# Designs tried in a protein design chat: VHH binders against q9mba1r221to321. Part 1

All scores and structures are predictions.

Target 1, 101 residues: q9mba1r221to321
Amino acid sequence: WYPVAFTADLKHDTMVPIECFEQPWVIFRGEDGKPGCVRNTCAHRACPLDLGTVNEGRIQCPYHGWEYSTDGECKKMPSTKLLKVKIKSLPCLEQEGMIWI
Structure headers, positions and changes below count from the first letter of each chain, unless a header shows other numbers; antibody chains aren't numbered by Kabat.
ipSAE, averaged over its two directions, is called F for ESMFold2-Fast, E for ESMFold2 and O for OpenDDE. V2 adds 0.75 times the mean of E and O to 0.25 times the DockQ between the complexes of E and O.
Where letters were taken out, [cut] stands.

## First folded at step 1 (VHH; framework vhh_7sr4_2)

Design s01
Fold by ESMFold2-Fast, scan of step 1:
Structure s01 (fold): chain B 101 residues (1-101), chain A 118 residues (1-118)
Amino acid sequence: as target 1 above (101 residues)
Amino acid sequence: EVKLVESGGGLVQPGGSLRLSCAASGSIFSINAMGWYRQTPGKQRDLVADITSGGSTKYGDSVKGRFTISRDNTKNTVYLQMNSLKPEDTAVYYCAADYGWSEYLDYWGQGTQVTVSS
């Protein structure tokens, strides 16, 4: 487990990009308020997700509006039918004022 | 390790037709989905059409009824038949492939230019 952010810096609509295990990741909160960590890469175009937004517990790709939950599942694809698409995610824990992965 | 090669682009008059082909080479794993995307300068890349290994298709609203996607799984090749072409269809067309359910749509071709002009 590595500490990657302060709990106070991760609000309901913010995201924190990090680099860990020599890969880009982004941390955001789901609807349940719990933090999640997913690859900072949209499956649609390999677009960085940290350039997008967090809305209703999902991170939205800025290019075409694809939305991902904290476990990396794609939940919405504007202009297309939903495909079974999943980006990588890491276990994420919130303890002692810090977010850990 | 994975390479996608597009062909069939070119210049065509409004109302004309073109057929694009995309050949995938590399991994022996089955491709679970392949598709076409297009981009004009200064705009975001848009989905044109997708096809799964089982043959299910999806189309962008602007091309539905005019374009048809098909694939030959034995050749790892996907085709896009473009009919009733309009000047608005002028773009660089990119082939993309998803080799596994948990893989990203990060296998892209270099693109092929389609120009619809008189």
Scores: ipSAE 0.000, ipTM 0.109, lowest interface PAE 14.7, mean pLDDT 75

